# Ledger of designs, part 9: VH-VL binders against Vacuolar protein-sorting-associated protein 25 (vps25)

Target 1, 194 residues: Vacuolar protein-sorting-associated protein 25 (vps25), of Dictyostelium discoideum (Social amoeba) (q55gd9)
Amino acid sequence: MSNQVFQFPPYYHKEPFFTIQPILNTRKKQFQMWQDLILQYCRYYKIYELDINESIKSNSVLFNNEKINRKLSREALKSIIDDIIENGFAEWVDKEKEKEKEKDKDNNNNNRVLIMWRKPDEWASLIYKWVADCGLLNTVLTVWEIQNGDDSKKQEFHQLNTTILMKSLKVLEKQSKCQTFSQDENVGVKFFSI

## First folded at step 15 (VH-VL; from g1 with light chain F94Y)

Design f3
Fold by OpenDDE, fold request of step 20:
Structure f3 (fold): chain C 194 residues (1-194), chain A 120 residues (1-120), chain B 107 residues (1-107)
Amino acid sequence: as target 1 above (194 residues)
Amino acid sequence: EVQLVESGGGLVQPGGSLRLSCAASGFTVSSNYVHWVRQAPGKGLEWLGVIYRSGSTDYGNEFTSRFTISRDNAKNSLYLQMNSLRAEDTAVYYCAREGYPYNWEAFDIWGQGTMVTVSS
Amino acid sequence: EIVLTQSPATLSLSPGERATLSCRASQSVRSYIHWYQQKPGQAPRLLIKDASNRATGIPARFSGSGSGTDFTLTISSLEPEDFAVYYCQQYNNYPYTFGGGTKVEIK
């Protein structure tokens, strides 16, 4: 991975970008730009989950530009995230699944969001193509092998978030292109030739 | 009326320096993003740099060492200081404003340009 | 830098004809492309914003389309005043870059 630092787009360096615009059409454009930036940033660093509260508290560079002394408020960020969710590029992370990690019980507000710079169907297509290209059709792979295997290292879906991967596999199942099954402590996937 | 007016162009020898001016009317330069763009005779447009609301600047990589953008808030004007001029710098120089809030990142107002000729 | 390639370099047409101009980016610029019109001896004028939105005062005969790397400016029926050079410009990445321009000239 080239030690290249993420390059922010020109509009990130301009104050109006950090102020929710009152004009509807301008705000729509602004929100699209934020979506694009967030997805691009997350894709670059392979960030699949964002915590809104933590992002604000830590003064994340994504939402806080110190050079121009502008930052998004929590409310603004939430609004932007809601829009991204509406557009199908994010989902709230269910607190119940995080119950295995005890600590942050208190704040009823969904602060964690799953970021998907690709939709599950797009991931599904990439994964299936890879399986086909590798000659692995009609074989069984584990979810772990797809995520962490040496063969997938050059693929964009390498180290893909498990939730997103499972969603993607479900898409393939609906297409009769694979079948998932429980295999020991892992999930097995049999891919089928069309 | 919103307007930009460039001035200061002329004939200069190679290695010489020239300072161009851009006077704004109808809007405040310090509240906007104003760029310099040039166009060589019969050629396309080339972005030179920008001055931000904060007064900070960015440049095209090829111009950082020779060109400097500045502004005078009292005069509501910006400047392009050009040093070590070369024949290749011969062009019409434009200042252009970004059209916030309606025209994000778009240059909606342009000056008429000022011609700079670098020749021995 | 992002390179914008415009084609054709010159387009010779008659008034009333349809003009189709192409702008291709070396990498994806999403919809962050603007089009400018420049008449001889004049400064550029903003024509289309964000690939497909006409700027204020721009006639309906001008339209833009495209996303990612391929963009098109269309003039549905050329008027005499439309003979000019057209430039695309991206703002997805620094530095800002322009295409080489397409000259629409009278046949």
Scores: ipSAE 0.873, ipTM 0.957, lowest interface PAE 0.5, mean pLDDT 94
Fold by ESMFold2, fold request of step 20:
Structure f3 (fold): chain C 194 residues (1-194), chain A 120 residues (1-120), chain B 107 residues (1-107)
Amino acid sequence: as target 1 above (194 residues)
Amino acid sequence: EVQLVESGGGLVQPGGSLRLSCAASGFTVSSNYVHWVRQAPGKGLEWLGVIYRSGSTDYGNEFTSRFTISRDNAKNSLYLQMNSLRAEDTAVYYCAREGYPYNWEAFDIWGQGTMVTVSS
Amino acid sequence: EIVLTQSPATLSLSPGERATLSCRASQSVRSYIHWYQQKPGQAPRLLIKDASNRATGIPARFSGSGSGTDFTLTISSLEPEDFAVYYCQQYNNYPYTFGGGTKVEIK
């Protein structure tokens, strides 16, 4: 339905979910539950990037349950994100700068994370199938047409984050299923039959 | 010893009300998540609702208007107030504790149940 | 609401036999399934948590498997005390729901 609101899972309403658990097996399940919640929430609202600092500062409802007066600490959230990255469902957007004039190595410059509730190869498969179903093999599309064109409006990859889309096209390129090229300000893509 | 004991079941006429009690021992009810679950004779299990540490509650969709879960921390007890009872509410009523956090979202302690019969 | 369908409704088996019980969800519940055992006249007992992990004190003859929508409880060699009804429960969403049960009875 229109105006549906994301329904939080049962464990979001319970205080221990927001505190990193000391027992390893308990914590492993806790982290799986947080991964699933974060991916579901981001998929629901089409959120492709999270900013850890802004999420904490703004008391994002994803990480701050006001009803029970509990929120994830920055360190807890970072630990959970690191686990999601290890599982291949997220990536740091900006890595630490290696060569700059800085006195303090403890300084973190970026906490933005790319959220991939579908991995790039899964997106790649959806895009390739759509291209084939529409009879567009051996023709040229722009990246803009794939993510924003009227023909893709009903596809889950409609308005897909450009970084994720490019990663997905790279997967297809490695499989010899497409070739990308520059086209003025835009990127063009030609998709091939097997 | 950790246990839950239900009481207050019995025979009640359709349209009547009944208040069930669940007494906890060996743990503090206000530091845990305790639920009500029922089982009609010869049938499966049906979740009724939960009371949270804050005292707030959630219910199964069919029970929101007729059933109320409450807690008395001084008596370390929960209650299920059931109103406008119908024949289909005939069941054994259990209270059950979640094993949080060691058994995420699982009912690891159950009471023995109390029987409610709704009949003319 | 997530519907859990258990099959078969009844298994008639002898002690020492292998029991295989199925639980199917109407939509993905990931690994968010618990199994309970209920003996006649008793409350349910937690058996398997999170699809595959035995609860404390549960004998090794009980095992669980599955993810997504299809889950299995296996009892490798039935003991006399294993003749009971078995329920699956999902916690992916409120309301929590239970399957209709599989009764394992002596042949």
Scores: ipSAE 0.775, ipTM 0.907, lowest interface PAE 1.0, mean pLDDT 89
Fold by ESMFold2, look of step 16:
Structure f3 (fold): chain C 194 residues (1-194), chain A 120 residues (1-120), chain B 107 residues (1-107)
Amino acid sequence: as target 1 above (194 residues)
Amino acid sequence: EVQLVESGGGLVQPGGSLRLSCAASGFTVSSNYVHWVRQAPGKGLEWLGVIYRSGSTDYGNEFTSRFTISRDNAKNSLYLQMNSLRAEDTAVYYCAREGYPYNWEAFDIWGQGTMVTVSS
Amino acid sequence: EIVLTQSPATLSLSPGERATLSCRASQSVRSYIHWYQQKPGQAPRLLIKDASNRATGIPARFSGSGSGTDFTLTISSLEPEDFAVYYCQQYNNYPYTFGGGTKVEIK
């Protein structure tokens, strides 16, 4: 019986892809290729966060190609992730506030990365359309119902990462398309017609 | 100075076999990614497969069972073994090198090709 | 398999004219497109890499653009040596595939 498996691109099978290239223009393309690969892999498996230390320790197939005996070093992986963050497709989960900058120099500070293979504004559009299509405008939903409820089981945002979901609702709130509020132990959301 | 030279083309009967050679000069074939690409008369280009530094290979969808790419490091050459040949295999056969890493995934060096004709 | 569709199949122009060649992919290939030029009796020559970057030794009159599924090769002012067949190639996935080509010929 076959299992569905992510198909790696041609450049994953070639040794220079795993070594940070010294020539700047070559490295820029290499980093674009790694960004595209990481985003595609995470989308395929619905991975919203990566743990750098765990990925290195476990020899994750994303960063370790055993067939050619090549893997990214920790330093290389961090450099690639920093570039993805600069391009707006990732961010540190353990990112600290500005007043706590002195603590971010610890070795364990920057380890988990939020991977935004679909941006919050795109998720926002999907969620709003679903609410409208289901006749749920001007009613109150919980964040849990959007994320885990029976009515959302067929939607792409079912079981969406909570941080990304909240960012997506903030996009809608800024557009006056919803309002969030506390509801007992959970966050409630009311969506509005425009 | 950097060159690829194909040889071994010719006329073959349907169902026959033929081995093409590709001799490299000015670079080491085992440190590069070299491909076979063909072009039927009056038609476009079709990728056949690649040999990796390790010696492992990948092929286009229709070529896995009939075509085999191999390499002889001592002669700095690679080969295309073609079996169960059909009329539609009539083409000019090129070997081509990737410009890795400077030209990611691009064929920057091509041979001049060798003609294979499959005809009764 | 990703299908690349080039149009027009034939482009009849005079020297000095601007040529615009199209390559459309059946699914997104991002910027993972190369362009080749092939003259009669010769092997292909790398022309444009990664949709927009001229290969070494390629004159400035050649340029490329596009991303996703829609790509364009432009020759700003045709020279006699530019009358040839042009192919796009994708490397987003194996198998590598080529477009059917656009023949640029003298009017």
Scores: ipSAE 0.770, ipTM 0.906, lowest interface PAE 0.9, mean pLDDT 89
Fold by OpenDDE, fold request of step 20:
Structure f3 (fold): chain C 194 residues (1-194), chain A 120 residues (1-120), chain B 107 residues (1-107)
Amino acid sequence: as target 1 above (194 residues)
Amino acid sequence: EVQLVESGGGLVQPGGSLRLSCAASGFTVSSNYVHWVRQAPGKGLEWLGVIYRSGSTDYGNEFTSRFTISRDNAKNSLYLQMNSLRAEDTAVYYCAREGYPYNWEAFDIWGQGTMVTVSS
Amino acid sequence: EIVLTQSPATLSLSPGERATLSCRASQSVRSYIHWYQQKPGQAPRLLIKDASNRATGIPARFSGSGSGTDFTLTISSLEPEDFAVYYCQQYNNYPYTFGGGTKVEIK
């Protein structure tokens, strides 16, 4: 994670931003702004998952502005997250998948959300373009190489969340641009030239 | 009626100081976000700074050292203290309110402006 | 800071004509752009909020569009009172910044 300080937008410093607006149109705008903020924050720090409870308990700076003594309630945050999910930029983390994550034991799919500042199809396009640009079409890469390889270090999808990456690869598979297969403890991906 | 009225403009010599006032009516300054914006003759708009509900302030980078925004809640007014004035500070100075909650981050109310001329 | 570039600097048109004004941001500002109208000797007034929403009391002939870096203000049919300077303003990042303005003048 970058040790750099995230620059919050102007509206983050305004008290009304932290109060769920009762008027529909105003609330819609507010929720859009929250979506934008959450996504840009997550993008900046390469955060792919948010825990609502932990965010509230830890007084995350994203949802708690001490300078203006405002914070989102859990309910408010959940409502915002629901809206983000509806807009396709987040998903609840499946409990079954959480069991595989040693660190995330005891969390549920109503608390942890996968954050996607880019949709899977957008990630897919970036990945495929990179593969093409690198001359790696018709070769096999591992998911690990895509995520952690030296060649991908300059790419936005470097260290991309595995769930998101797999979703993105599925998009490419549907487009007949790649095929995934199991390779030992890893997943291999063969990219195809169209 | 919601209104902002600037005052205090005038002629000042380079290196001098001037304090502008902005009086609000129809709303409470301390419950809103009010900004200072200036406009040099025949030029565009330039944001100077803002005073928040808490009374804290932010400024444009170029103004932090010379300009200070303050507020008097009892008078429902805000001020712009300008020091070390330069010829390039010659402008009409506006105070403007953000239109929360209906107009997010938009300046929906403006004063008429007060002219500041810095000249030897 | 985010630089907003407005074009053209001056637009000379006749009443009844369509006016198209551009505002380009140096980086994405999403939809966080407002438009202001300023008539001679007057303070600016809010015209369009969030790229495409008319402020209260603004006639339907005014419209805004765009997202990201490219924004447009359109006046479908110019009225005599529409000849003024128009400014775009972003609030995506501090500091707030304005475009240089477009003067719509009578031909």
Scores: ipSAE 0.873, ipTM 0.956, lowest interface PAE 0.5, mean pLDDT 94

Design f3
Fold by ESMFold2, fold request of step 20:
Structure f3 (fold): chain C 194 residues (1-194), chain A 120 residues (1-120), chain B 107 residues (1-107)
Amino acid sequence: as target 1 above (194 residues)
Amino acid sequence: EVQLVESGGGLVQPGGSLRLSCAASGFTVSSNYVHWVRQAPGKGLEWLGVIYRSGSTDYGNEFTSRFTISRDNAKNSLYLQMNSLRAEDTAVYYCAREGYPYNWEAFDIWGQGTMVTVSS
Amino acid sequence: EIVLTQSPATLSLSPGERATLSCRASQSVRSYIHWYQQKPGQAPRLLIKDASNRATGIPARFSGSGSGTDFTLTISSLEPEDFAVYYCQQYNNYPYTFGGGTKVEIK
């Protein structure tokens, strides 16, 4: 394979893609196209979180096409992100506890977004398969060893975002395939055979 | 009254060159995304390339070295320059407009095509 | 890059019958498939956009479905005017590619 950078889709090169379209059916497709682009881009670069304000301030190439002099407005990006959340592929990082406690200025609006370009169910399957293949069933691993240890270094979940990892372990717990527990300041997990 | 009309087709020898024209009426080429697509006799459709509003272009992989798309805004026309022609380039050549933004990435206006025959 | 394989190559049916045309992509193209109809001696015309949405003026007997790699165009009750070749096109990435076509013949 020869391509070392993310290849943008055809519609990224066209001006109307960057302006929220007024006609509902056109906008629905536009938002689907943005969702797919954002998920593909984040998967390619292993990005698990986006910071909306930083993305706009830094003129991130994901949202700013300099060649055609077009970029998403903050309002457009927020609308697209809200749609992605509604579809179950993203969620706000926890700012609701702070917001519920006190009413703050715009700086405390939801800004950081968890991007789930691979769902926790899929991560769960990859982790369980690795544990089984390596003969680690019925042993205790730390969460740190799964995401950062030498034994996981070649696995796709190496350096996986901790929030997504914990969601993935919850999927396995619901299936009775593991149990998590706290031991000192670490989180341990025991995977069960079947 | 939106229309695309191709011209310039004909018989050409292998290794030769040919320039096709696509004249637009009822819309402005420089404000749209217009493509070239070809169809060999009895065969399917093959995308050749696109010219963007900026005048920049993208091509199908096998065409980047031999084909060039250009535009003349004063004549509201675009062109396909074809070099080093081969027998397999024998086809009807269409120009087609995208229906942006209402028909994302779809060709909603086609010309009737111009036939190019590459034969000795 | 992305190969679209259409089947069958030819579909011979009588008016009133249901026609089912298949388009298979060599990798996922999500819902980024358009369908075109081409009658003899004419340029293609947009039929179904984005896998499932009829283009303006297309009769309700035409429908599309599918996502990922497998797509279907259905003509619920074939009319004599539906004799044509049908092509799928992907726009997931450049180069745009078309399927090889399915010719629908009226018996």
Scores: ipSAE 0.746, ipTM 0.893, lowest interface PAE 1.0, mean pLDDT 89
Fold by OpenDDE, look of step 16:
Structure f3 (fold): chain C 194 residues (1-194), chain A 120 residues (1-120), chain B 107 residues (1-107)
Amino acid sequence: as target 1 above (194 residues)
Amino acid sequence: EVQLVESGGGLVQPGGSLRLSCAASGFTVSSNYVHWVRQAPGKGLEWLGVIYRSGSTDYGNEFTSRFTISRDNAKNSLYLQMNSLRAEDTAVYYCAREGYPYNWEAFDIWGQGTMVTVSS
Amino acid sequence: EIVLTQSPATLSLSPGERATLSCRASQSVRSYIHWYQQKPGQAPRLLIKDASNRATGIPARFSGSGSGTDFTLTISSLEPEDFAVYYCQQYNNYPYTFGGGTKVEIK
């Protein structure tokens, strides 16, 4: 990953961007801009999950601009995230899977969100194209090989979040382009030629 | 009425310096983001830089070393200090305000410009 | 920097005709494009915001469309006062950049 630093857009350096705008149309635009920024940032660093509480607590540079002394409140961030979810670019992480890790009983509020800068169907297309380009159609790959294999290192879906990957594979299954199956402690995928 | 008025343009020799002024009325410069944009004769628009509410500045890469944007809050004015002027710096220089946040990142108010001619 | 290429450089039309102006970005700028109109001897005027939103006071005959890298400004029926130079401008990245402009001139 090139040691390149993420370049924030111009509006990130503007104070009003960090204040929820009261005018509806202005706020809509603002939220779109936040969505774009969040997705862009997550894409750049391959961040698939955000913790709202942790992001605020750690003073994430995404939501806290020290140069202009502005930061989003938790409530503001939550509102923005809700909008992103509504637009289909994020989902709340199911608490049931996190119950083993959540020692902190008190905040019943969903704090973790899955970020999808690409939709599952877009990922599906990229993955299938890669499989085809590599001549791996009608062969079996593991989910791990897709995520972590050397052959996928140059692909955008390299190290793709498992939840997103599985969603993407389901899309391909519906298209009869692959079949998933359990293989030991992993998931196997057979891709089919059209 | 919201208005920007540029001044300070004129004839200058290559290697010389010039300071342009932009006076604002109807709004407070220190509460806004104000830019400098220039236009060479018969050419397009070129962004030079911006001064933020904080007083910090950003520039186009080619201007960082020679141009400086500053502000006088008491006079509700901003300035463009240009050093080491070149013939290619000949242009009309505009100051422009962002309509932020209503017009996100759009220049909604422009001055009429001031002409700078760099010639021997 | 992001390069904006406008085409055509000059568009010769008669009053009442439809004008279609193109702005292409060297990389995606999403919808973060503004259009400006500049008449001879005047400063630019904001025309279209964020690819498709008319600025205050701009007539309905002006419209904008596009996203990503390809943008279009359309004047449905040219009025005499519409003969001017039009510039696109992006604010997706620093530095801000303008297109080279399209001159709409009377045929």
Scores: ipSAE 0.868, ipTM 0.951, lowest interface PAE 0.5, mean pLDDT 94
Fold by OpenDDE, look of step 15:
Structure f3 (fold): chain C 194 residues (1-194), chain A 120 residues (1-120), chain B 107 residues (1-107)
Amino acid sequence: as target 1 above (194 residues)
Amino acid sequence: EVQLVESGGGLVQPGGSLRLSCAASGFTVSSNYVHWVRQAPGKGLEWLGVIYRSGSTDYGNEFTSRFTISRDNAKNSLYLQMNSLRAEDTAVYYCAREGYPYNWEAFDIWGQGTMVTVSS
Amino acid sequence: EIVLTQSPATLSLSPGERATLSCRASQSVRSYIHWYQQKPGQAPRLLIKDASNRATGIPARFSGSGSGTDFTLTISSLEPEDFAVYYCQQYNNYPYTFGGGTKVEIK
């Protein structure tokens, strides 16, 4: 597998990109560019969740360009993330699910965000198509099989975040294309031919 | 008035070297991103490279070994050092400024160009 | 590198006619494409920014559209001064690349 390193876009190497622009239209473009970069980066590395505080503390290369000595502030990053959320490509991770991971003691503010470079409906379409192509309609699959199965290895949704996958399956349910059910410690999915 | 003026073009033999200059007025080169772009006669535009605010540079893959972009802040000027020139390097050479961030990554100011002819 | 293919290479039209120019990218460039106009003996001039935004001073008859891989420059009604070569340029990735250009010439 050629160790292809993520290639940052040209604007990543330019200082003003890291400064929130005061002019509205310029800022809108800037935020779009950040959205694109973040989604592209996350897609490349299959990152489905970002921790804002961790990203800042760890000096993530996504938000910290050492070559030009520029980095986003937490506030700036949060604003960008809020915009991404508004555009439907991210959502805050609910704190209740975070109880299992290490209690970073810091402030009660939502710090973790789910990143979706594809919307649930797009994922849903991909998954359904795959199921159809594989002749698995009217069969039962587990969420795990969809995520981790050998048959899905070549699919973009392989190892898809569970939250995103479940959202995608809900879309299909609404379309009467599948039904989810609890199966032991896993979720089963029956896909229907329409 | 914001402008760029290229100079230093001329006739050079294959294997020769030439240094082009780009003088800026109305803005500070060191505070902007300035590029070199060339155009062979009757052909399209080709991006050669850029110099950043920091003074660092990036080049098109084909030019990294022969071309060098530099800057003199005191003179508010940009340079393109071209070595080992070839006939295919015959072109009008432009310097162009990015209108960044207002014109994100767009070349909003161009010089008039300077002609370089590589011929025996 | 990202290859931009412009079509047609030459477009022969009369004043007052509509011109439609195409720029196709070898891969998605999102909206990160600019259009330039170049008249004979002159440097290029920025025409359209980010696929669809007219640069300062550009007449309303110029418009751009598209996203991803397919882009279009439209001149609604050609003026005599619009006969020129038009280039698309992407900045999604280094190196910056230009299309081969479309020459709009008078019929």
Scores: ipSAE 0.867, ipTM 0.951, lowest interface PAE 0.5, mean pLDDT 94
Fold by ESMFold2, look of step 15:
Structure f3 (fold): chain C 194 residues (1-194), chain A 120 residues (1-120), chain B 107 residues (1-107)
Amino acid sequence: as target 1 above (194 residues)
Amino acid sequence: EVQLVESGGGLVQPGGSLRLSCAASGFTVSSNYVHWVRQAPGKGLEWLGVIYRSGSTDYGNEFTSRFTISRDNAKNSLYLQMNSLRAEDTAVYYCAREGYPYNWEAFDIWGQGTMVTVSS
Amino acid sequence: EIVLTQSPATLSLSPGERATLSCRASQSVRSYIHWYQQKPGQAPRLLIKDASNRATGIPARFSGSGSGTDFTLTISSLEPEDFAVYYCQQYNNYPYTFGGGTKVEIK
């Protein structure tokens, strides 16, 4: 791609899409439409994380349609994100909570969201196929070479988010298709023929 | 009763122009998304375009240059202006309303259509 | 633009028989497919929304299924009023497109 801009779907241009609908069946479809839009937008721009507060503050075009003067409220966006997480396509990045005895503070940071517009097992399949096609089975690669090396620069997983990449390698490891191991501060991986 | 009624169809020569009307009752056109869809005799359905609540429009690619959708809020009506008509524009022309939000992106109200014949 | 290919073009069946109509998209449209029924001399009527959900007032003999690129409309036991043309429509992207239709006729 060079000059192309993400093409928004028909429902993005219509005001009711930006207001959480009160009728349950209508809202379920609305949330599915938002999930699909968010995943498509993030895939198009290779976005693996969203910051809810920054998205609202910056009036991100994903959630703010200036042409029709409509944007998602923070509460609406949070509800949509919670649904995406429940469906397994996103997860909170910083959900750690500290315990305080007498003073119960909400110390969790439900703000940054990992967006998995392609699931780790799908990434795993792409990586394994590439390794096999390039004749790299039974050799050792670094995680850096997979993610950033010259040999992977035409692959969809080039510059993949590190958290998602490690999840993907874990999928292959459970399938006995690779083994990861430590090398100083690096992670090496050996892929096996099955 | 919610209703759409098209009018203004008829016989026109190639190269001519025609203005179709779509009168709405039982709802306000400026609060809805109303489309034009046509159907050539014995053929399938073809989306022409939409007018939004703001009054802005979008069209199917091949219709952008010759067809214009407009609205008159005082008459609760919308129009399809067709210019440089060709034989392949012969069709029944429908206006259709989206069923927002209960039927996302579906055409749940249709007029009965008006026939346009381009002949010579 | 997204092309919807319906097959067969014509389905000749008797009342009481099962009708199976196919709609195939040139790229994924997820579940963003509606089905319409058009009887002779009438405007289309919304039949199935979002691939599988019957519109209000549509009899239970109509069902829809599919996702991605392949979609099916099934009429479990044809009634005389079901002999009509059926169209699929996608709303995944503008322009909206319709399939070429499947005519279900008596024969």
Scores: ipSAE 0.761, ipTM 0.901, lowest interface PAE 0.9, mean pLDDT 89

